VHH binders against Type-1 glutamine synthetase 1 (glnA1). Designs and how they scored, part 26

Target 1, 342 residues: Type-1 glutamine synthetase 1 (glnA1), of Dictyostelium discoideum (Social amoeba) (q86b00r158to499)
Amino acid sequence: PRNSLQRAIDRLKNKFGISLKGSFEEEFYLIKKGDNNNSSVASLLNSIEKLDHGTFANYHSLDCYGDILEKITNALEEQGLPIEQLLSESGSGQFEITIDYTDIMEACDRHIIVRQTINSIASYNGYIATFIPKPFDGLVGSGCHAHLSLWDTNDSNLTPDANGECGLSLVNQFFIGGLLKHSKSLTALFNTTPNSYKRLKPFYWSGCNVSWGLDNKESFIRIPSSPFSATDGCSNFEIKTIDHTSNPYLAMAGIIHAGFDGIENSIAPPPPTSLFDQSVLNNQLIPSNFEDAIQSLKENHYLCENIGNDISNAFIHVKLAENKILKELSDDDQILKLLELF
Short names: E, the ipSAE of ESMFold2; O, the ipSAE of ESMFold2 at other seeds; V2, 0.75 times the mean of E and O plus 0.25 times the DockQ between their complexes.

## First folded at step 14 (VHH; framework vhh_7qbe_3)

Design c1 (from b1 with S54Y; at its last look DockQ between E and O 0.78; V2 from the best seeds 0.00; counts 0 for: grease 24.5 > 24.2, SAP .679 > .668)
Fold by ESMFold2, look of step 14:
Structure c1 (fold): chain B 342 residues (1-342), chain A 123 residues (1-123)
Amino acid sequence: as target 1 above (342 residues)
Amino acid sequence: QLQLVESGGGLVQAGGSLRLSCTASGFTWTMGWFRQGPGKEREFVASISRSGGYTYYADSVKGRFTISRDNAKNTLYLQMNSLKSEDTAVYYCAASIVYYGRHLYSEGDYDYWGKGTRVTVSS
């Protein structure tokens, strides 16, 4: 799939002189192992259940995990990965690391290294790091949000336009129009397990609405504002639905080809929505399960052909088989299986 | 909730020295000192990363003040030497709970603040 992403990158650059830059918000939980390093199902599930701490969860998590977090940040910096930030997320024991944005191929490579580093440092120090989208029904889910921007051949950011809708240039609006057109098919690339869809629910701020808008956490495409957005425009856009079950190379190849379609065919996105307007009432939703998402991808000949028919067919067959196996398991056994896979 | 408690303020003669301390109730990333003089806005004094490898000083205190921290005690220090009447201020301890890879933090990056300790430098 890395070569599929390279073809997508080349296609966008050769036709339009545009490159994609981005970064991932890597959300994960840290779970301290008990004395039994090869834990039983009951031991692991008990550790996950203990993550549901009480009042002051955000700072309490930092205070409890500060030493391991320091080891993780040191390891990432020693590997030359420029950390933008690390913070406690809303789940007890949940954290987020973001690496500085860069060209999208390198961002995907960095994503792999970040996950490998976090897993290795956690394991060596008596922890389990989990990137499972919804590891327990009572826990806030973990996403892998992508922040993206379009750049020209002179390394100038093409995304912002203070005079444009939501502070975005027209070309970026067309890119988003393409993303929204293909959003149901892209969901199959972003969210590849039954567990993924336990996270993807309306009013969970997961981005289930096929919409876009300034600071709209319910939208598939969120446009982050800054203090300078009114004068300088908005510098990037965010896809909130992506999770760690995704192959980042395949997900980004799909994103590029969808955005390419939007630019090539001048696909205007619908009017943007706000969190407290009609976005909640009448928006289409992404598929609520993998079977519907994969069916949408299967019928999307444009994406499948551009990603590569052999690659797309292999993905579809493998993921359908994996999902069949996972759906036959109890919820607890699914979690244990997902720990082996992701 | 992280608590920051400053100590060590007081009256000192110009040219003298004073050491401020700030005890944090738990883990912090970067910590810093700010100060607010009479009739002035609060200003940055110094900051130090958790490792101690990144220290920054305002030009007005460079060479006279030294920031340090002892992570085992969760304590931040400011050694103030060669004090001037212009150093008279309430000194605030600040800490972040977000790690930023840029290491030099802006004032808005500090999430928790102490109540301050008063330093008066007499001429």
Scores: ipSAE 0.728, ipTM 0.888, lowest interface PAE 0.7, mean pLDDT 88
Fold by ESMFold2 at other seeds, look of step 14:
Structure c1 (fold): chain B 342 residues (1-342), chain A 123 residues (1-123)
Amino acid sequence: as target 1 above (342 residues)
Amino acid sequence: QLQLVESGGGLVQAGGSLRLSCTASGFTWTMGWFRQGPGKEREFVASISRSGGYTYYADSVKGRFTISRDNAKNTLYLQMNSLKSEDTAVYYCAASIVYYGRHLYSEGDYDYWGKGTRVTVSS
């Protein structure tokens, strides 16, 4: 799959002189190991609630987990991974780390290293780190949101245009048009387990609407604003649905080929949407389960051929088989199985 | 809720020294000192990350002030040497609850603030 991403990168660069840069917002839970070796979901949830008891304030979670978070940040910095920020998320025991953006191949490599480092440091220090999309029904889910931008061969950011719709250049709007055209198929690459779809719900800020818009957390494509957006445009766009079950190389290859289609065919995205008018302007949603997402991918000969037919066929067969096994398990046993993987 | 309590302020002759302390009630990432002189806006003085890898000083205090911290005691220090009348101010302790891989020198970078300790430098 790394070679598939390299071919996608080369394709975009050779035809249009464009490269993709990005970073991931890595969301995860830290769970203190207990006497029962945390062998049930109930014991895992109790360990989080016991340690982070009694508050929804960002600070109490930081104070409870400060020592392990310090070890994680030190390890990442010592490996030369430039942390942009680490913050407490709204879930008890949930945190988010973002590494500085870079070219997309390196961003994917960093994504793997960040996850591996967090898992290793947690395990050595008596914690379980989990990246499962929805490990606990009563707590917020975990994604790995991608922030992306388009750059020319002179290393100038092509994404912003203060005069463009949502502060974006026309070429980036066409890229987004391609992403929206292929969004249902891309979901199969982004969200590859039954558990993924427990997070992907309307009104959860997961990005289930096949739409785009400025600061619209319900849209598949969110355009983050900044204090400078009115004068300088918006520097990047965000895909919120991606979770840690995805293979980042395959997910990004799909994104590039979808965006390439948008640019090559001048596919304008629909008018942007606002958070308050989602139900009236756009009734289209991404698939609500993996079977529908994978069916959309199977029918998408453009994406499958460009990613590589052998790779796409293998992905489809493996993930269908894995999903069948997972769906035979109780909800709790699915979580315990997913802990071995994510 | 994080609490920050400054101490060590007082009256000092020009050329003298003071050491300010700030005790945090718990874990913090970057901590810093700001000050507000009579009739002036609050300004950055110095900051230090939890690891010490990001340490930064305002030009007006560089070489005279030293920021340090003792993480085991949750305590931030500011050693102030060669004090000048211009250093007369209320000194505020600040802390961030977000880790940033950069220097933090703007008020907006900090989430929690102490009530301040007064330093008066007599001519």
Scores: ipSAE 0.690, ipTM 0.880, lowest interface PAE 1.0, mean pLDDT 89
ESMFold2 (binder alone), look of step 14: mean pLDDT 89; pTM 0.915
ESMFold2, look of step 16: ipSAE 0.678; ipTM 0.872
ESMFold2 (binder alone), look of step 16: mean pLDDT 89; pTM 0.913
ESMFold2 at other seeds, look of step 16: ipSAE 0.681; ipTM 0.872

Design c2 (from a2 with G101S; at its last look DockQ between E and O 0.88; V2 from the best seeds 0.66)
Fold by ESMFold2 at other seeds, look of step 14:
Structure c2 (fold): chain B 342 residues (1-342), chain A 123 residues (1-123)
Amino acid sequence: as target 1 above (342 residues)
Amino acid sequence: QLQLVESGGGLVQAGGSLRLSCTASGFTWTMGWFRQGPGKEREFVASISRSGGSTYYADSVKGRFTISRDNAKNTLYLQMNSLKSEDTAVYYCAASIVYYSRHLWSEGDYDYWGKGTRVTVSS
């Protein structure tokens, strides 16, 4: 799949002189193990204390987990991975780490290294790190949101335009138009387990609406603002649905080919939406289960051919078999199996 | 919740020295000192990473002030030497609960603040 991403990168650059840069927001839970290493992982997950959302919950998690987080940050820095930020998220024991953005191939490689490092440091120090999309019904899920931007051959950011809709250049709007056109098929690449769809619910800020908008946490494509957006435009866009069950190389290959379609065919996105208008209630949704998402991908000959027919067929076969096995398990046994896989 | 309590302020003559302390009630990433002089906006003085290996100073205090911390005591220090009348201010302790690799020098980089300790430098 790295070769598939490289071909997508080359295609976008050769036709339009555009390259993609990005980073992932890596969300995960840390779970402290007891004295015995044979404790049931599912029972350990049930021991996570429920906390109120907000600033108090953030500091409580930091104060409780500060020592292990310090070891994680030290290990990442020693590997030369520049941490943009690490913060506590809404869930008790939930954290988010973001490495500095870079060219998209390296961003995908960094995604793998970050996950491996967190798992290794946690395990060595008596913790379990989990990247499962929805480990508990009562706690917020974990995604790996992608922040992306388009750049020209002079290393100038093409994404912002202060005069454009949502602060975006027209070329980036067409890229987004392509992403929205292909969003249902892309969901198969982004969210590859039954558990993924427990996270992907309307009004969960997971990005289930086939829409885009400035600071809209319910949209498939969120446009983050900054203090400089009024003068400089918005520097990037965010895809919120991606989770850690995805292969990042296939996910990004799909994104590039979808965006390429949008630029090549001048596909205008629909008007942007916000949480403050009723259009959120009437938006189309991404598929609510993997079977529907994978069917959309199967029917998307454009994406399958550009990713590579052999690669896409193998992906579809493997993930359908895995989903069949997972769906036959109890909720607790699914979690145990997912911990072995992700 | 995290609480920050400054101490060590007082009256000193120009050319003198003073050491400020700030005790945190729990874990912090970067900590820093800010100050607000009479009729002035609050300004950055110095910051220090959790490990102590990364420090950053405002130009006006470089070479005269030294920031340090003792994580075992949850305490931040500011050693102020060669004090000048323009160093007269209320000094505030600040802490971040978000880890950043970069230096933190802006008020917006910090999440928690102490109530301040007054330093007066007389001629």
Scores: ipSAE 0.601, ipTM 0.845, lowest interface PAE 1.5, mean pLDDT 88
Fold by ESMFold2, look of step 14:
Structure c2 (fold): chain B 342 residues (1-342), chain A 123 residues (1-123)
Amino acid sequence: as target 1 above (342 residues)
Amino acid sequence: QLQLVESGGGLVQAGGSLRLSCTASGFTWTMGWFRQGPGKEREFVASISRSGGSTYYADSVKGRFTISRDNAKNTLYLQMNSLKSEDTAVYYCAASIVYYSRHLWSEGDYDYWGKGTRVTVSS
């Protein structure tokens, strides 16, 4: 899979002189271990509520978890992973950490290191860290949103154009056109468990709409604005659906090949949408379950061939088998099983 | 919510020194000092990371002011030496509840503010 990403990177660079940079917004929960019976989802949620007895209280969560968060940030900085930001998220005991943007291969490597470090520091200090997409029905889900941008061989950002639609250059719009064309197939690479689809619901800011738009948190592709967007254009775009069940190397390989298709074939994206536009209510959606997503990928010979037919076939085989096993479990037992994996 | 309480302001002769303190009611990431002089906009003075390893100073105070913190006491300090009449201001303590690796120097970078402590430098 890492080699598959490298081939995708080389393909985009060799044909168009374009490189992809990015970072992930790593969302996760921290659960303080109790001394007994933290063997059920209910007991895990109770442990969160006992320690962080408010919900959606940004400062309360920070004050309750400050010491463990400081250990996590120190460990990441000591490993040379410059943290862009860490903040309390909407869920009780939920946090988001983002590492500085870099070349996409390194960003994927950093993604792995971030998860490993958070898990290790949490475990050493009497916590469970979980990256499961929807571990608690009563709390918000966890994603790993990707922020991406296109760069030339001189390390100049090709993404912004203040005069372009949503502040984006034409080449980036074609890249997005390709992403939207392949969005249903990409979902199989991004969201690989039945649990993933409990997070992916309309109006949950998960990005289920096959659309794009400026600051549109319901779109598959969100274009973040900044105070400088009117002058300089928008510097990056965001894919919100990716979660931690994804292999980041396969996910990014798929993204690159999809965007390549968009540029090579000059695929214009549809008109952008806004969060409160009536069109959002009637947009196409990504698949609502893994079976439909994986079927879309199986039929996408372009993506499968470019990622590598052997790799794609192996991925499909393994994930279908894993999903079969998970679907035989109760919702709670799925969570407990996923804790062993994510 | 987080509370920040400044102390240590007062009247001082030009060339003199003062030490300001700010006690936080709980955990903070970056903390900083801002000031607002008579008839002026509030301006950045200095900031310090949680660990104390990263400090940043406005050009107007470099070499004269030293920011520090004691996390065991949740207390931020500003040592002000070689004071000038231009340093006359209300000094505000500020804190961020978001961790950033970069220096925080803009008012918008900070989430919580103290009520301020007045420093008057007489000539």
Scores: ipSAE 0.573, ipTM 0.834, lowest interface PAE 1.8, mean pLDDT 89
ESMFold2 (binder alone), look of step 14: mean pLDDT 91; pTM 0.927

Design c3 (from b1 with Y100W; at its last look DockQ between E and O 0.85; V2 from the best seeds 0.68)
Fold by ESMFold2 at other seeds, look of step 14:
Structure c3 (fold): chain B 342 residues (1-342), chain A 123 residues (1-123)
Amino acid sequence: as target 1 above (342 residues)
Amino acid sequence: QLQLVESGGGLVQAGGSLRLSCTASGFTWTMGWFRQGPGKEREFVASISRSGGSTYYADSVKGRFTISRDNAKNTLYLQMNSLKSEDTAVYYCAASIVYWGRHLYSEGDYDYWGKGTRVTVSS
């Protein structure tokens, strides 16, 4: 799959002189092993849900988990991974870490290292780190949102244009048009387990709407603003649905080929939406289950051919088999299996 | 929620020294000091990472002020030496509950603030 991403990178560069840079917002939970009776991992996850009491959990989680978070940040810095930020998220024991953006191949490599490091440090210190998209009912889900930008051969950011819609250049708008056109197929690459679709719900800030807009947390594509957006434009765009069940190399290969289609065919995205406009939803939704997402990918001969027919066919067959196995399990057994996989 | 309480302010002759303290009620990442002089906007003084390995100072205080912290006591310090009349201000403790991989020197970088302690330098 790394080779598939390299071919996508080369294709975009050779035709348009464009390269992709990005980073992931890595969301995860930490589970402290504190039961004297050797409780199962599923019991530990249930304990987290029962402790989650509301909006003030952000500082409580930092105060309770500060020492393990410090060990995690130290380990990442020692490996030379430049941490942009780490913050507490809405769930009790939920955190988000972001590494500085870089060329997309390196960003994917860093994504793997970040997960490996967090898992290792947690395990060594009596914790379980979990990247499961929706570890239990009532817990806020975990994703790995991608922040992306387009760059030219002179290493100039092509994404911003202060005069463009949502502060974006026309070429980036066409890239987004391609992403939205292919969004249902891309969902199969982004969200590859039945559990993924427990997170992907409208009105949960998961990005289920096939739309885009400034600071719109319900959109598949969010355009983050900054203090300088009015003068300089917006420097990047965000895909919110990606979760840790994805292979980052396949996910990014799909993104590049979808965006390539948008640029090559001048596909304008629909008018942008805002969070307030979401109360009058006219937008399509991404698939609500993996079977529909994978069927969309299977029918998308453009993406399958460009990713590689052998790779796409293998992915489809392996993930359908995996999903069948997971769906036969109880909710608790599914969580336990997912902890082994992700 | 996190509480920050400064202490150690007072009246000092020019050329003298003061040590400010700030106690936090819990875990913090970067902590910093800001100050607001008479008729001026609040300005950055110094910051220090959780580990203490990354410090950053405003040019006006570098070499005279030393920021430090004791995480076991949840306490931030500012040792102020060679004080000048220009150092007269209310000094504010600030803390971030977000880990940042950069120096934090803007007010918007910090999430929690103390109520301040007054330092007056006479000459």
Scores: ipSAE 0.617, ipTM 0.854, lowest interface PAE 1.5, mean pLDDT 88
Fold by ESMFold2, look of step 14:
Structure c3 (fold): chain B 342 residues (1-342), chain A 123 residues (1-123)
Amino acid sequence: as target 1 above (342 residues)
Amino acid sequence: QLQLVESGGGLVQAGGSLRLSCTASGFTWTMGWFRQGPGKEREFVASISRSGGSTYYADSVKGRFTISRDNAKNTLYLQMNSLKSEDTAVYYCAASIVYWGRHLYSEGDYDYWGKGTRVTVSS
């Protein structure tokens, strides 16, 4: 899969002189291991500090987990991974780490290392770290939102244009047009387990709407603003649906080929949407289950051929087999099985 | 609820020294000092990472002030030497509950604030 990403990177660069940079927002839960070896989902949930939403709730999680979080940040920095940010998220015991953006191949490598480091530090210190998209029905899910930007051969950011729609350059709008065109197929690469689709719910800020917009947390493509967006444009765009079940190399290869299609064919995205304009919806939803997502990918010969037919076929067969096994388990047993994997 | 309580302010002669303290009620990432002189806006003084290995100082205090912290006591310090009349201000302790990989030097970078301690430097 790294070779498939490298071919996608080369394709975009050779045809258009464009490279992709990005980073992931890594969301995860920390669970303190108890004497009971955490053999049920109920016992795991009881190990999590339960909090109300709000600034006071966020501080309580930091105060309870400060020592393990410090060990995690120290380990990442000693490996040379420049942490941009670590914060408490909405769920009890849930946190988010973001590493500084970089070339997309390195960003994918960092994504793998971050997950491995957090798991190792947690385990050594008597914790379970979990990246499962929806480990607890009553708590917020975990994703790994990708922040992306397009750059030229002079290392100048091509994404912003203060005069463009949502503060984006026309080339980035075409890239997004391609992403939206292929969004249902990309979902198979982003969200590869039945559990993934428990997180992907409309009105839960998961990004299920096949749309884009400035600061729109319900859109597949969110355009984050900054204090300088009105004068300088928006520096990046965000894909919210990606979760840790994805292979980041395949996910990003799919993204590049989809965006390439958008640029090559000048695919304009639909008009942007906002949370305040929900009464005039012009968007549809991504697939609500893996079977529909994978069927969309199977039928997308463009993506499969560009990723590589052998690689795409192997991915499809492996994930269908894994999904079959998981769907035969109870919801609780699926979670326990996924804890071994993520 | 994180609480920050400053102490150690007072009256000191120019050229003298003071040590400010700030006790936090719990875990913090970066902590910093700000100050507000008479008729002036609040300005950054210094910041220090949780580990103590990353410090940052305003130009006006470099070489004279030293920020430090003792995490076992949840206490932030500012050692102020070679004090000048322009150092007269109310000094505020600030803390971030978000880990940032950059220096935190503006008021918006910090989530919690103390009530301040007054420092008066006499000519």
Scores: ipSAE 0.636, ipTM 0.861, lowest interface PAE 1.3, mean pLDDT 89
ESMFold2 (binder alone), look of step 14: mean pLDDT 88; pTM 0.906

Design c4 (from b1 with V98F; at its last look DockQ between E and O 0.84; V2 from the best seeds 0.00; counts 0 for: pae E 10.5 > 2)
Fold by ESMFold2 at other seeds, look of step 14:
Structure c4 (fold): chain B 342 residues (1-342), chain A 123 residues (1-123)
Amino acid sequence: as target 1 above (342 residues)
Amino acid sequence: QLQLVESGGGLVQAGGSLRLSCTASGFTWTMGWFRQGPGKEREFVASISRSGGSTYYADSVKGRFTISRDNAKNTLYLQMNSLKSEDTAVYYCAASIFYYGRHLYSEGDYDYWGKGTRVTVSS
């Protein structure tokens, strides 16, 4: 799959002189191990819910988790990973680490290292770190939002244009047009378990609307603004749906080939949407389950061929088999099995 | 809520030394010192990361002041040497409850503040 991403990177660069840069927002829960090794979902939830009830403000979460968070940040920095920030939510238990953006191949390599490091440090210190997209039905899900931008051969950011729609250059708008065209197929690469689709629901800020817009948290493509967007344009765009079940190399290969299609064929995205103006909303959603997402990918011969037919066929076969096994389990047994993987 | 309590302020002659302390009621990421002189805006003095390996100083105090911390005691220190009359100020302890990979030198970077301790440098 890494080779597939490299071919996608080369294809975009050779035809258009464009490179992709990005980073991931890594969301996860920390669960303290109990004497029974937290062998049921109810015991896991009680371990988090007690801290959530006992944590009134952000500082209470830091007071409970500071020592383990310090060990995690030290380990990442020792490996040379430049941490931009580590944030806690109002309740205890869920955290977000963001690493500085870089060339997309390196960003994917960093993504793997961040997850492995957090899991290893947590486990050694009496915690379970989980990246499961929706580990607890009553709590917010965990994604790994991708922030992306297009760059030229002189290492200049091509994404912003203060005069463009949503502060974006025309080439970046065409890239987004391609992403939206292929969004249903890309979902199969981004969200590869039945659990993923418990997170991907309207009004959960998961980005399940096939749309784009400035600061629109319900859109598949969100354009973050900054204080300088009016004068400098917007420097990047965000895909909110990606979760930790994805293979980042395949996900980014799909993104590049979809964006390539948009640029090559000058595919304009639809008018942008606002979270507040429902009269112009695109009512289309990404697939609500993996079977529909994977069927869209199967029918997308463009993506499958460019990613590699052998790789795509293997991915489809393996993920259908895994999803069938997971779907035969109770919801709780699925979570317990996923804890071994994510 | 996190509590920050400064101590060690007082009167000192120019050229002298003084050590400020700030005790935190619990875990903190970056901690810093700010000061407000007579008729002036509050200004950044120094900051230190949780590990102690990353320090940052305002130009006006660099080489004369040393920031340090003892995490076992939840205590931040400011060693002030070669004091000048322009160092006369109320000194404030500040702490961040989020980790940032950058230096924190703006008031807006800090979430919790002490009530301050007065340092007066006499000529």
Scores: ipSAE 0.485, ipTM 0.808, lowest interface PAE 2.2, mean pLDDT 88
Fold by ESMFold2, look of step 14:
Structure c4 (fold): chain B 342 residues (1-342), chain A 123 residues (1-123)
Amino acid sequence: as target 1 above (342 residues)
Amino acid sequence: QLQLVESGGGLVQAGGSLRLSCTASGFTWTMGWFRQGPGKEREFVASISRSGGSTYYADSVKGRFTISRDNAKNTLYLQMNSLKSEDTAVYYCAASIFYYGRHLYSEGDYDYWGKGTRVTVSS
């Protein structure tokens, strides 16, 4: 799949002189291993609640987890991964690490290393790190939101335009138009387990609406604003739905080919939406289950052909088989099985 | 919740030295010092990462002030040498409970603040 991404990168660059840069927001939970007793979902949830004790979550979580977080950040920095930010998230025992953006192939490679490092450091220090999209029904899910931007051959950022809709250049708006056109198919590449769809619910800031807009946490494409957006435009855009079940190389190859379609065919996105504008609200949603998402991908001959028909076919067959196995497990056994993988 | 308590302020002659301390009641990432002189807005003085390996100073204090910390004691220090009358201010300890890979020099970068300790430099 790295080769598929390289072909996508080359295609966008050769036709339009455009390169993609990005980074991932890596969300995960840290679970303290019990003495021989992490064999049920209830015991895992109790471990998180005991450590976090339900006070000011950011401070209390940092005080409880500070040593393991410091070891994780030190290990990442020693590997030359420039951490932009580490936050305690709204979920009990949940954290987010963001690495500085870079060329998209390197960003995907870094994504793999970040996950490997967090898992290794956690395990060595008596923790389980989990990237499962929705490990606990009552707690916030975990994604790996992608922040992306388009660049020219002179290494100038093509994404911002202060005079453009949502502070974006026309070329980036067409890229987004392509992403929205293909969003249902892309969901199969982004969210590859039944558990993924427990996270993807309306009103949970997961990005389920086939729409885009400034700071709209419910949109598939969110445009982050800054104090300088009015004068400089918006420097990047965010895809919120991606989770750690995705293969980042395939996900990003799909994104590039979808955006390529948008630029090549000048596909304008619909008018942007906001969380507070209810005057006309009939936006489509992304698929609510994997079977519908994968069927959309199967029928998307454009994406399958450009990613590679053999790799797309293999992906579809493998993921359908894996989803069947997972669905045969009880809800709790499904989570325990996913802990072995994510 | 996190408490920050400064100490070590006082009266000192110009050219002299003073050491400020700030005790935190728990874990912090970046810590820093700010100051507010008479009739002025609060301004950044110095910051230090949790490891101690990344320090950042305002231009007005570079070479004269040294920030350090002792994580076992949850204590931040500011060694102030070659003091000038312009250094007269209330000095505030600040802490971030979030990790950032950049220097934190703005008030908005910090989540918790001490009540301050007064430093007066006489000529």
Scores: ipSAE 0.000, ipTM 0.499, lowest interface PAE 10.5, mean pLDDT 87
ESMFold2 (binder alone), look of step 14: mean pLDDT 89; pTM 0.915

